# VH-VL binders against q9umr5, part 448

Target 1, 268 residues: q9umr5
Amino acid sequence: SYKPVIVVHGLFDSSYSFRHLLEYINETHPGTVVTVLDLFDGRESLRPLWEQVQGFREAVVPIMAKAPQGVHLICYSQGGLVCRALLSVMDDHNVDSFISLSSPQMGQYGDTDYLKWLFPTSMRSNLYRICYSPWGQEFSICNYWHDPHHDDLYLNASSFLALINGERDHPNATVWRKNFLRVGHLVLIGGPDDGVITPWQSSFFGFYDANETVLEMEEQLVYLRDSFGLKTLLARGAIVRCPMAGISHTAWHSNRTLYETCIEPWLS
Short names: E, the ipSAE of ESMFold2; O, the ipSAE of OpenDDE; V2, 0.75 times the mean of E and O plus 0.25 times the DockQ between their complexes.

## First folded at step 21 (VH-VL)

Design qo7 (framework fv_nofazinlimab; at its last look DockQ between E and O 0.94; V2 from the best seeds 0.90)
Fold by OpenDDE, look of step 22:
Structure qo7 (fold): chain C 268 residues (1-268), chain A 123 residues (1-123), chain B 112 residues (1-112)
Amino acid sequence: as target 1 above (268 residues)
Amino acid sequence: QVQLVQSGAEVKKPGSSVKVSCKASGYTFSTYYISWVRQAPGQGLEYLGIIIPEYSTANYNEKFKGRVTITADKSTSTAYMELSSLRSEDTAVYYCARGSRWFDSTPYYMDVWGQGTMVTVSS
Amino acid sequence: DVVMTQSPLSLPVTLGQPASISCRSSQSLVRYTGNTYLYWFQQRPGQSPRRLIYKVSNRDSGVPDRFSGSGSGTDFTLKISRVEAEDVGVYYCMQGTHWPPTFGQGTKLEIK
């Protein structure tokens, strides 16, 4: 039988967005038990990411317990960060494939419609003043805001991304790394036509340097220092990169070509 | 020194399939996108699809309703475009074109083109 | 799909005279990153297309300086300051901002 699949949605999203994905899985892997977690939907997805991690943890624990052979995670957009954190804090997870579906894994630094809606009077270059404040960190988007021009503020004020990346020292860094390394495969999905994730390479742990030049995963300090296990995962062949052109952000979970190419191979 | 060399002309019957090859040289084949474009006689240009060879991830213009399959062989630095269920309207010169590096901002630079492959579909 | 509309479709020009081709898109070609991916291609008789201009106004190496591209948003122009005999062919604009990439109808440049 196929391993159960757990799906975690993105910002301002709900389980309804994954109706096509469910159809694809049912068609290609009949009998698969798929659970789309209906937590923190819509505007509730703006709640702090650590709160979301706790909520999703409570939901996945019983599912994992009933699946001794392991489970697969499909985590979309912001959900990909939630899942990475989830795998970092769980010392007993049994995740075989962690599929990060167009997630800003290395953070966000873009002036998107989502940001304009929340911060209509703020420009990308000035959002650090809000996001790196105590009240700003109460919003999920600010939890993974990564301003390349204010690295000191990011490292000191980011209460989520900087911690799960191991960029700021904390007492759980070693344990979190150990936990995350329990994953069988890390499948990174994203592409240049996303239109939301900025830069889109963030889905592959690429990101801006101080000159806004996008560097690859292997050039990032978190990789070089193996702060949360990326270097180790890559070395043992556990990282799969699946970039695809022509996919908009809201289509990653509903595109059949994308499913067959980047998702389906990791559900068996 | 960067060039794309395509396979020779094809004559096909309606309902059959054709597979055109595009051999790249002068650059690191696996890390650059390859796009496919066609041009019917006396007509304009039409986009078919794209692939990044390193990861064998392809996407297609939906207009072709799943009739197009794009693949790549890194060992031979060759990209392929297969078109099935051929119709007379598929008669065209088919081009491959190099895009940007996969990690760049956009795939669709098309700075180098193959010489084209004429595909004729006739009963 | 984004519709690219070129004008004129036929362009007879006297040698040494300037030429101008317009390209309009059905929607803005400015990407969320701020870049505009508008390209111009030249196709001489019996040859493959050749890129002349990328991202609105950048000239490829080997392209004569008599070619220039301009424009923003939805309106773009290719200009040839002094048409030469070797410029005969069909010119296409292409957008690469939105999937799938789409081409204009082409403008056939001929010598009078």
Scores: ipSAE 0.932, ipTM 0.956, lowest interface PAE 0.5, mean pLDDT 96
Fold by ESMFold2, look of step 21:
Structure qo7 (fold): chain C 268 residues (1-268), chain A 123 residues (1-123), chain B 112 residues (1-112)
Amino acid sequence: as target 1 above (268 residues)
Amino acid sequence: QVQLVQSGAEVKKPGSSVKVSCKASGYTFSTYYISWVRQAPGQGLEYLGIIIPEYSTANYNEKFKGRVTITADKSTSTAYMELSSLRSEDTAVYYCARGSRWFDSTPYYMDVWGQGTMVTVSS
Amino acid sequence: DVVMTQSPLSLPVTLGQPASISCRSSQSLVRYTGNTYLYWFQQRPGQSPRRLIYKVSNRDSGVPDRFSGSGSGTDFTLKISRVEAEDVGVYYCMQGTHWPPTFGQGTKLEIK
């Protein structure tokens, strides 16, 4: 039988957005129990990411307990960061495939409609003044804001991303790395036509250097230091990359070709 | 030097399929995008789809209603485009073209083109 | 799909004189990153297309400096300062900002 699938949505999102993904899974893997978590919908997705992680943790525990052979996670956009934090904080998770659908895994440094709505007088070059403050860190978007020109402020002020990346010393770093490394596969999905994730290569743990040149995962300090286990996962053959051109940010979960190529093989 | 060499001209009946090959040389085939474009006689250019050979991740212009399949064989450095349920309006020269590396942001760069493959669909 | 409209479709030019080809898109080709993915291709008689200009105004290696590209937003122009006999062919603009990429109808340049 197929392992249960847990779906975690993104910013300003809801469970309805995944109706096509659910149809694809039902067609190719009949009998699979799929749960799209209906938490932090819409405006509630702006709550601090640690608050969201706590709520999603409570929701996934009974699902994982019912499936001792393991579960799969499909986590979209901001939801991919929630899921990565779950894998770190849960010493009892049994996730086989963690499927990251166009998630800003190394952070975001781009103007989005959500940022313009929330901070209408700001641009990406000056958002660090807001996001790297205690008040700004109360918004989920700021929890993964990553300004490559203010690395010292990022490392000091980030309450979420710098911690789950192991970029700042903290007492749980060793335990979180151990927990994350229990995942069976990390499946990274994204592409150059996304239009929202900036740089889009953040979905593959790429990110800007100080000159806004995008460095690959293997060139990042967090990879080289193996801060949370990326180098170990790659050496183990557990990282799967599935980039695809021609898909916009809101279409990753409604494209059949992407599903069949990048998602279906990992839903054992 | 960098080049793309395509298979020879084909004549096909309506309702059949055709598979055009595109052999790459002079660069690391697997990590660069390959696009497919066609040109009906005396007409303009029409985009068919794209692939990253390393990951076999292809995407297609919806206008072809799933009749197009794009694949790659890394061991022979060859990309393929297959068009099924052929119609007379599919008569065209079919081109492959190289894009950027997959990790760069310019998939439709098309800096190197194949010589083209004429496909004629007639009764 | 984004419609790319070229003007003129037929361009007879006296040898040595300038030529100008217009390309207009049905929507903006500028991404939030500031990049504009507009390309110009030349197709000589009996040959495959070759790229002349990428990202609006960047000339490919080996393309003569008499070719230049300009424009922004939805309006773009390819100029040839002095047309030579080797310039005969069809010129296409293409946008790569919106999936799928789309081409203009082509402009046939001929020596009159």
Scores: ipSAE 0.847, ipTM 0.922, lowest interface PAE 0.8, mean pLDDT 93
ESMFold2 (binder alone), look of step 21: mean pLDDT 92; pTM 0.938
OpenDDE, look of step 21: ipSAE 0.924; ipTM 0.953
ESMFold2, look of step 22: ipSAE 0.838; ipTM 0.917
ESMFold2 (binder alone), look of step 22: mean pLDDT 92; pTM 0.941

Design qo8 (framework fv_nofazinlimab; at its last look DockQ between E and O 0.87; V2 from the best seeds 0.87)
Fold by OpenDDE, look of step 21:
Structure qo8 (fold): chain C 268 residues (1-268), chain A 123 residues (1-123), chain B 112 residues (1-112)
Amino acid sequence: as target 1 above (268 residues)
Amino acid sequence: QVQLVQSGAEVKKPGSSVKVSCKASGYTFSTYYISWVRQAPGQGLEYLGIIIPEYSTANYNEKFKGRVTITADKSTSTAYMELSSLRSEDTAVYYCARGSRWFDSTPYYMDVWGQGTMVTVSS
Amino acid sequence: DVVMTQSPLSLPVTLGQPASISCRSSQSLVRYTGNTYLYWFQQRPGQSPRRLIYKVSNRDSGVPDRFSGSGSGTDFTLKISRVEAEDVGVYYCMQGTQWPPTFGQGTKLEIK
């Protein structure tokens, strides 16, 4: 039998967004138990990410307990960060494949419709004033806002991304790294036509330097220092990169070609 | 010098399949997108699909409804485009073109083109 | 799909005279990153397309400076300051901002 699949949605999403994905899995892997976690839907997805991590943890623990052979995670957009954190704080997870589906794994720094909606009077260059305040950090989007021009503020004020990345020292860094390294495969999915994740390379742990030049994963300090295990995972062949052109952000979970190419191979 | 060299002309029957090759040289094949474009006689250009060879991830113009398959062989630096269920309207010159590196901006740069492959579909 | 509309479709030009081709897109070609992915291609008779201009106004290596691209948003122009015999062919604009890439109808440049 196929391992159970757990799906975690993104910002402003609900379980309904994954109806096509469910169909694809059912067709190609009949009998697979797929659970789309219907937590923090809609506007509730703006809650602090650590709060979300706790909620999702409570939901996945029973599922994992019933699946001694392991489970697969499909985590979309913001959900990918939630899942990464989840795997970092869980010392007993049994995740075989962690599929990060167009997630801003290295953070977000771009003007998007989502940001405009939340901060209509703010531009990308000024959002650090809000996001790196205590008030700003109460919103999920600010938890992974990564301003390359205000690195000091990011490192000191980010209550989520900087911590799970091990960019700021904290007492759980070693343990979180150990826990995350329990994953069988990290499948990174994203692409240049996403239109939301900025830069799109963030889905592959690429990100801006101080000059807004995008550097690859291997050039990032988190990789070089192996602060949360990326270097180790890569060395043992556990990281899979699956970039695809022509996929918009809201279509990653609803494209058959993408599913067959980047998702299906890791559900067995 | 960067070059794309395509396979020779093909004559096919309706309902059959054709596979066109595109051999790349002069650059690191695996890390650059390859796009496929076709041009019917006396007509304009139509986009078919794209692949990044390093990861073998391809995407297609939905207009072809699954008839197109794009693959790549890194060992030979060759990209392939297969079109199935051929119709007379598929008669065209098919081109491969190089895009950007996978980690850069838009894939659709098309800075180098193959010489084209004429595919004729006739009864 | 983004529709690219070129004008004129036929362009007879006297040698040494300037030429201008217009390309209009059905929607803005400015990406969320601020870049505009509009390209111009030249296809001489019996040859493969050749990229002349990328990102609205940048000339490829080897392209004569008599070729220039301009425009923004939805309106773009390719200009040839002095048409030469070797410029005969069909010119296409292409957008690479939205999937799938789409081409204009082509403009056939001929010498009068």
Scores: ipSAE 0.918, ipTM 0.949, lowest interface PAE 0.5, mean pLDDT 95
Fold by ESMFold2, look of step 21:
Structure qo8 (fold): chain C 268 residues (1-268), chain A 123 residues (1-123), chain B 112 residues (1-112)
Amino acid sequence: as target 1 above (268 residues)
Amino acid sequence: QVQLVQSGAEVKKPGSSVKVSCKASGYTFSTYYISWVRQAPGQGLEYLGIIIPEYSTANYNEKFKGRVTITADKSTSTAYMELSSLRSEDTAVYYCARGSRWFDSTPYYMDVWGQGTMVTVSS
Amino acid sequence: DVVMTQSPLSLPVTLGQPASISCRSSQSLVRYTGNTYLYWFQQRPGQSPRRLIYKVSNRDSGVPDRFSGSGSGTDFTLKISRVEAEDVGVYYCMQGTQWPPTFGQGTKLEIK
């Protein structure tokens, strides 16, 4: 039988958004137990990401315990950051495939409708004033805000992304790296027509340098220093890249071609 | 110099399949997008689909889904477009065109085009 | 799909005179990053298409400076300041902002 699949949703999202993905899994892998975690739905997805990680951790523990052969994670958008943190903080996870579905893994530096709704006078050039404050870090969006022009503020103020990336010294860095490296495969999915993740290459651990030139994963300090295990995973052959043109942000989990090409092969 | 050289003209019967090749030279084949576009006689251009050869990740215009398959062979630096269940209305010149590197944001750049392959479908 | 409409469809021009081709899209071609993915291609008789202009107004290398592109939003123009004999062919606009890419129906430029 197939390993259980756990689905973690994104910002302003809910379990209903994954109905097409569930259909695809049922067609190709009948009998697979799929759990779409119904936590932090809608506006609750704005809660601090560490609160979300704690709640999702409590929900996945019994699922993993009942599946000693392992589980798969499919984590969409903001949910991919929650899942990466789970892999770091859980010393007993048994995740085989971590499927990161258009997630801002190196952060976000782009205006979105949600940012305009939440902070109406903000622009990407000035949002660091809000996000790199204690008050701003109480919002999930600011937990992965990554302003390439204020790297010193990012490194000092980020309560989430800088920590899970190992960009700031902390006592858990070695243990989190060890835990993350227990994953079987890291499947990175995204593309240039996404329209929300900025830069879209963040889904592949790419990001802006200070000139807003997008550097590849292998050019990032977090990769070069292997701060949380990316270099080790790549050398092991455990990183799968699956970029695809022609898919908008809200269509990644409802596109059959994307599912068949990038997701299905990893749901053993 | 960057070049895309396509296979020669083909005449096919209805119901059969055709596979057009597009051989790349003068650049790193695997990391650049390849698009396919066709032009029926006396008509304009239609976009068929795209592939990243390095990852074999192809996507298709919905109009042609189910009949078109786009693939790549990295060892020969060659992209392929296969059209099945041929009908007379599939008679056209088929072009391949290069986009940006997959990691860049301009997949539909189409800065270099192949010479075109005439496919004629007749009974 | 985004519909691209060109005008005129046929454009007879006297050598040395200016030419102007318009292209209109059914929706804005501006992405949230501020880029506009509007391209112009030239297809000379018996040849494959050749890109002339990318992102509205940027000429490719090797394209004469008599070609220029302009426009914004949904309305775009290709201008040739003085037409030469080698400019004969069909000109297409294309949008790459929304999947799938779509082309205008073409403008046939002829010498009178």
Scores: ipSAE 0.834, ipTM 0.913, lowest interface PAE 0.8, mean pLDDT 93
ESMFold2 (binder alone), look of step 21: mean pLDDT 91; pTM 0.940

Design qo9 (framework fv_nofazinlimab; at its last fold request DockQ between E and O 0.90; V2 from the best seeds 0.91)
Fold by ESMFold2, fold request of step 23:
Structure qo9 (fold): chain C 268 residues (1-268), chain A 123 residues (1-123), chain B 112 residues (1-112)
Amino acid sequence: as target 1 above (268 residues)
Amino acid sequence: QVQLVQSGAEVKKPGSSVKVSCKASGYTFSTYYISWVRQAPGQGLEYLGIIIPEYSTANYNEKFKGRVTITADKSTSTAYMELSSLRSEDTAVYYCARGSRWFDSTPYYMDVWGQGTMVTVSS
Amino acid sequence: DVVMTQSPLSLPVTLGQPASISCRSSQSLLRYTGNTYLYWFQQRPGQSPRRLIYQVSNRDSGVPDRFSGSGSGTDFTLKISRVEAEDVGVYYCMQGTKWPPTFGQGTKLEIK
């Protein structure tokens, strides 16, 4: 039978958003136990990401315990950062496929509808004043805000992304790397028509340099230094890239072609 | 010298299928988008779909979904477009066109075009 | 789908005179990154399309300086400062901002 699938949603999201993905899994892999975690829904998705990681960790433990053969994670948008942190902090996770569905893995630096709704008087060029403060770090968006023009502030103030990327020294870095590397496959999904993740290449561990030129994963310091295991994982053949044009941010979990091409093959 | 060379003209009956090839040269085929566009006689341009050959990730204009299949063979640097259940309205010149590298943000800029393949559907 | 509307559809021009082609979109083509993926293509008689302008105003290499693109939001223009005999053909605008890409109807440019 198929391994259980755990779904972790994104910002301003809920379990209902994944009804089409659930239909696709049921049609192609009947009998698969799929759990869409119903935590931090809607406005609760703005809570600090470490708070969300702890809550999701508590929810996944019994699911993983009942599936000794392993589980799969499908983690959408902000949820992909929650899942990557889970893989680092859980000594005993049994995740085979971690499917990162248009997630800002290297951070976000974009003027989006969500940003304008939350901070209507701010622009990407000045949001660092809010996000790189203790008050700002109480909001999930600021936990992965990555202003390429204020990298020193990012490195000092980030309570989440700089830590899970190994960009700031901390006592758990070695253990987190070891735990992350126990994943079977890392499946990176995203595309140029996303419209929210900025740069969209963040879904593939690409990001801006100081001139806003997008550097690919293999050009990033965190890759070159193998800070949390990306270089090791790539060399092992465990990183799968599945870019697709023509999909907007809210459509990644409701597009059958995307599912069949990029998701289904990894739901063993 | 980037070049896209397409297969020759085809005459087909309604209800059959056609598969047009697009052979690339002068660049790294696998990492660039390939789009397919058609033009009915005396009409404008109509977008069909796109592929990244390296990952075989194709997407289609909803108007043609279910009838169009876009594939690529990296070993021969050749993209293919197959249109099934042909109708007289499918009579057109079919073009392939190159987009950006997959990692760039301009998949549809279509800087290089094939010469076109005339597909005629008649009984 | 985003509808692209060109005007005029037929454009007879005296050799050496300016020409202007308008293209309007049914929705804004501006992305949050500040980019606008509006393209202009030229199709000479009997040939495949050739890209002239990318991202509103950037001229491709090998395209004469007499071609220029402008506009923002929903309203875009291709200008030819002095029409030459080689400019005869059909001109298409295309948007690549919102899936699927869509083309205008085409503007047939002819020398009077």
Scores: ipSAE 0.870, ipTM 0.926, lowest interface PAE 0.7, mean pLDDT 93
Fold by OpenDDE, fold request of step 23:
Structure qo9 (fold): chain C 268 residues (1-268), chain A 123 residues (1-123), chain B 112 residues (1-112)
Amino acid sequence: as target 1 above (268 residues)
Amino acid sequence: QVQLVQSGAEVKKPGSSVKVSCKASGYTFSTYYISWVRQAPGQGLEYLGIIIPEYSTANYNEKFKGRVTITADKSTSTAYMELSSLRSEDTAVYYCARGSRWFDSTPYYMDVWGQGTMVTVSS
Amino acid sequence: DVVMTQSPLSLPVTLGQPASISCRSSQSLLRYTGNTYLYWFQQRPGQSPRRLIYQVSNRDSGVPDRFSGSGSGTDFTLKISRVEAEDVGVYYCMQGTKWPPTFGQGTKLEIK
């Protein structure tokens, strides 16, 4: 039998968004138990990401317990960060494939419709004033806001991304790294036509330097320092990159070509 | 010098398939996009699809309804475009073109083109 | 799909005179990142397309400075300051902002 699949949605999403994905999985892997977690849907997805991690943890623990052979995670957009954190805090997870589906793994720094909705009077260049405050950190979007022009504020005020990245020292860094390294494969999916993730390369742990030049994963300090295990994962062949052009942000979980190419191979 | 050299002209019957090759040289083949474009006689240009050879990730214009398959062989620095269920309307010159590096934001850069491959579909 | 509309479709020009080709898109080609992926291609008779301009106004290497691109949003223009005999061919605009990339109908430039 196929390993169970757990799906974690993104910002303002619900389980309904993944109806096509479910269809594809059922068609290609019949009998697969797929659980789309209906937690923190809609506006509730704005809750602090650590709160979300705890909620999702409570939901996945029973599923993992019933699947001693392992499970697969498909985590979309913001959900990809939730899942990465989840795998970092769980010392006994049994995740075979962690599929990061167009997730801002290295953070977000862009003017998107989501940002405009939440902060109508703020542009990305000024959002640091809000996001790196205690008040701002109560919103999920600020938990992975990564302003390349205010790295000091990011490192000191980010209560989520900076910690799971090991960019700020904390007592759990070593353990979190160890836990995360339990993953069988990290599948990174994203592309240049996303339209939301900024930069889109964040889905591959690329990100802006101080001049807003996008650097690759291998150029990032988190990789070079192996702060949460990226270098180790890459070295053992556990990182899979699956970039694809022509996919919009809201189509990553519904595009058949994308599914067959980037998702399906990792659901066995 | 960056070059894309395509396979020779093809004559096919309706309902058959054609596979056109595009051999790249002068750059790191695997890390750059390859797009396919066609041009019917006396007509404009039509986009078919794209691939990143390194990861074999291809995407297609939905207009072709799954008839197009784009692949790449990194060992030979060659991209392929296969069109199945050929129709007379598929008669065209087919071009491959290089895009940017996959990590850049310009997949459809198309700064270098192949010489084109004429595919004629006739009964 | 984004529809690209060129004007004119036929462009007879006297040698040494300027030429202008318009390209309009059915929707804005400005991406959320601030970039506009509008390209111009030249196709001489019997040849493959050749890129002249990328991202609205950038000339490719080897392209004469007689060629210039401009525009924003949905309206773009290719200009040739002084048409030469070698400029005969069909010119296409293409958008790469939205999937799939789409081309204009082409503008056939001929010498009067």
Scores: ipSAE 0.950, ipTM 0.967, lowest interface PAE 0.4, mean pLDDT 96
ESMFold2, look of step 21: ipSAE 0.859; ipTM 0.925
ESMFold2 (binder alone), look of step 21: mean pLDDT 92; pTM 0.945
OpenDDE, look of step 21: ipSAE 0.939; ipTM 0.962
ESMFold2, look of step 22: ipSAE 0.842; ipTM 0.921
ESMFold2 (binder alone), look of step 22: mean pLDDT 92; pTM 0.944
OpenDDE, look of step 22: ipSAE 0.941; ipTM 0.962
ESMFold2, fold request of step 23: ipSAE 0.841, 0.863; ipTM 0.916, 0.923
ESMFold2 (binder alone), fold request of step 23: mean pLDDT 93, 94, 93; pTM 0.952, 0.954, 0.953
OpenDDE, fold request of step 23: ipSAE 0.950, 0.950; ipTM 0.967, 0.967

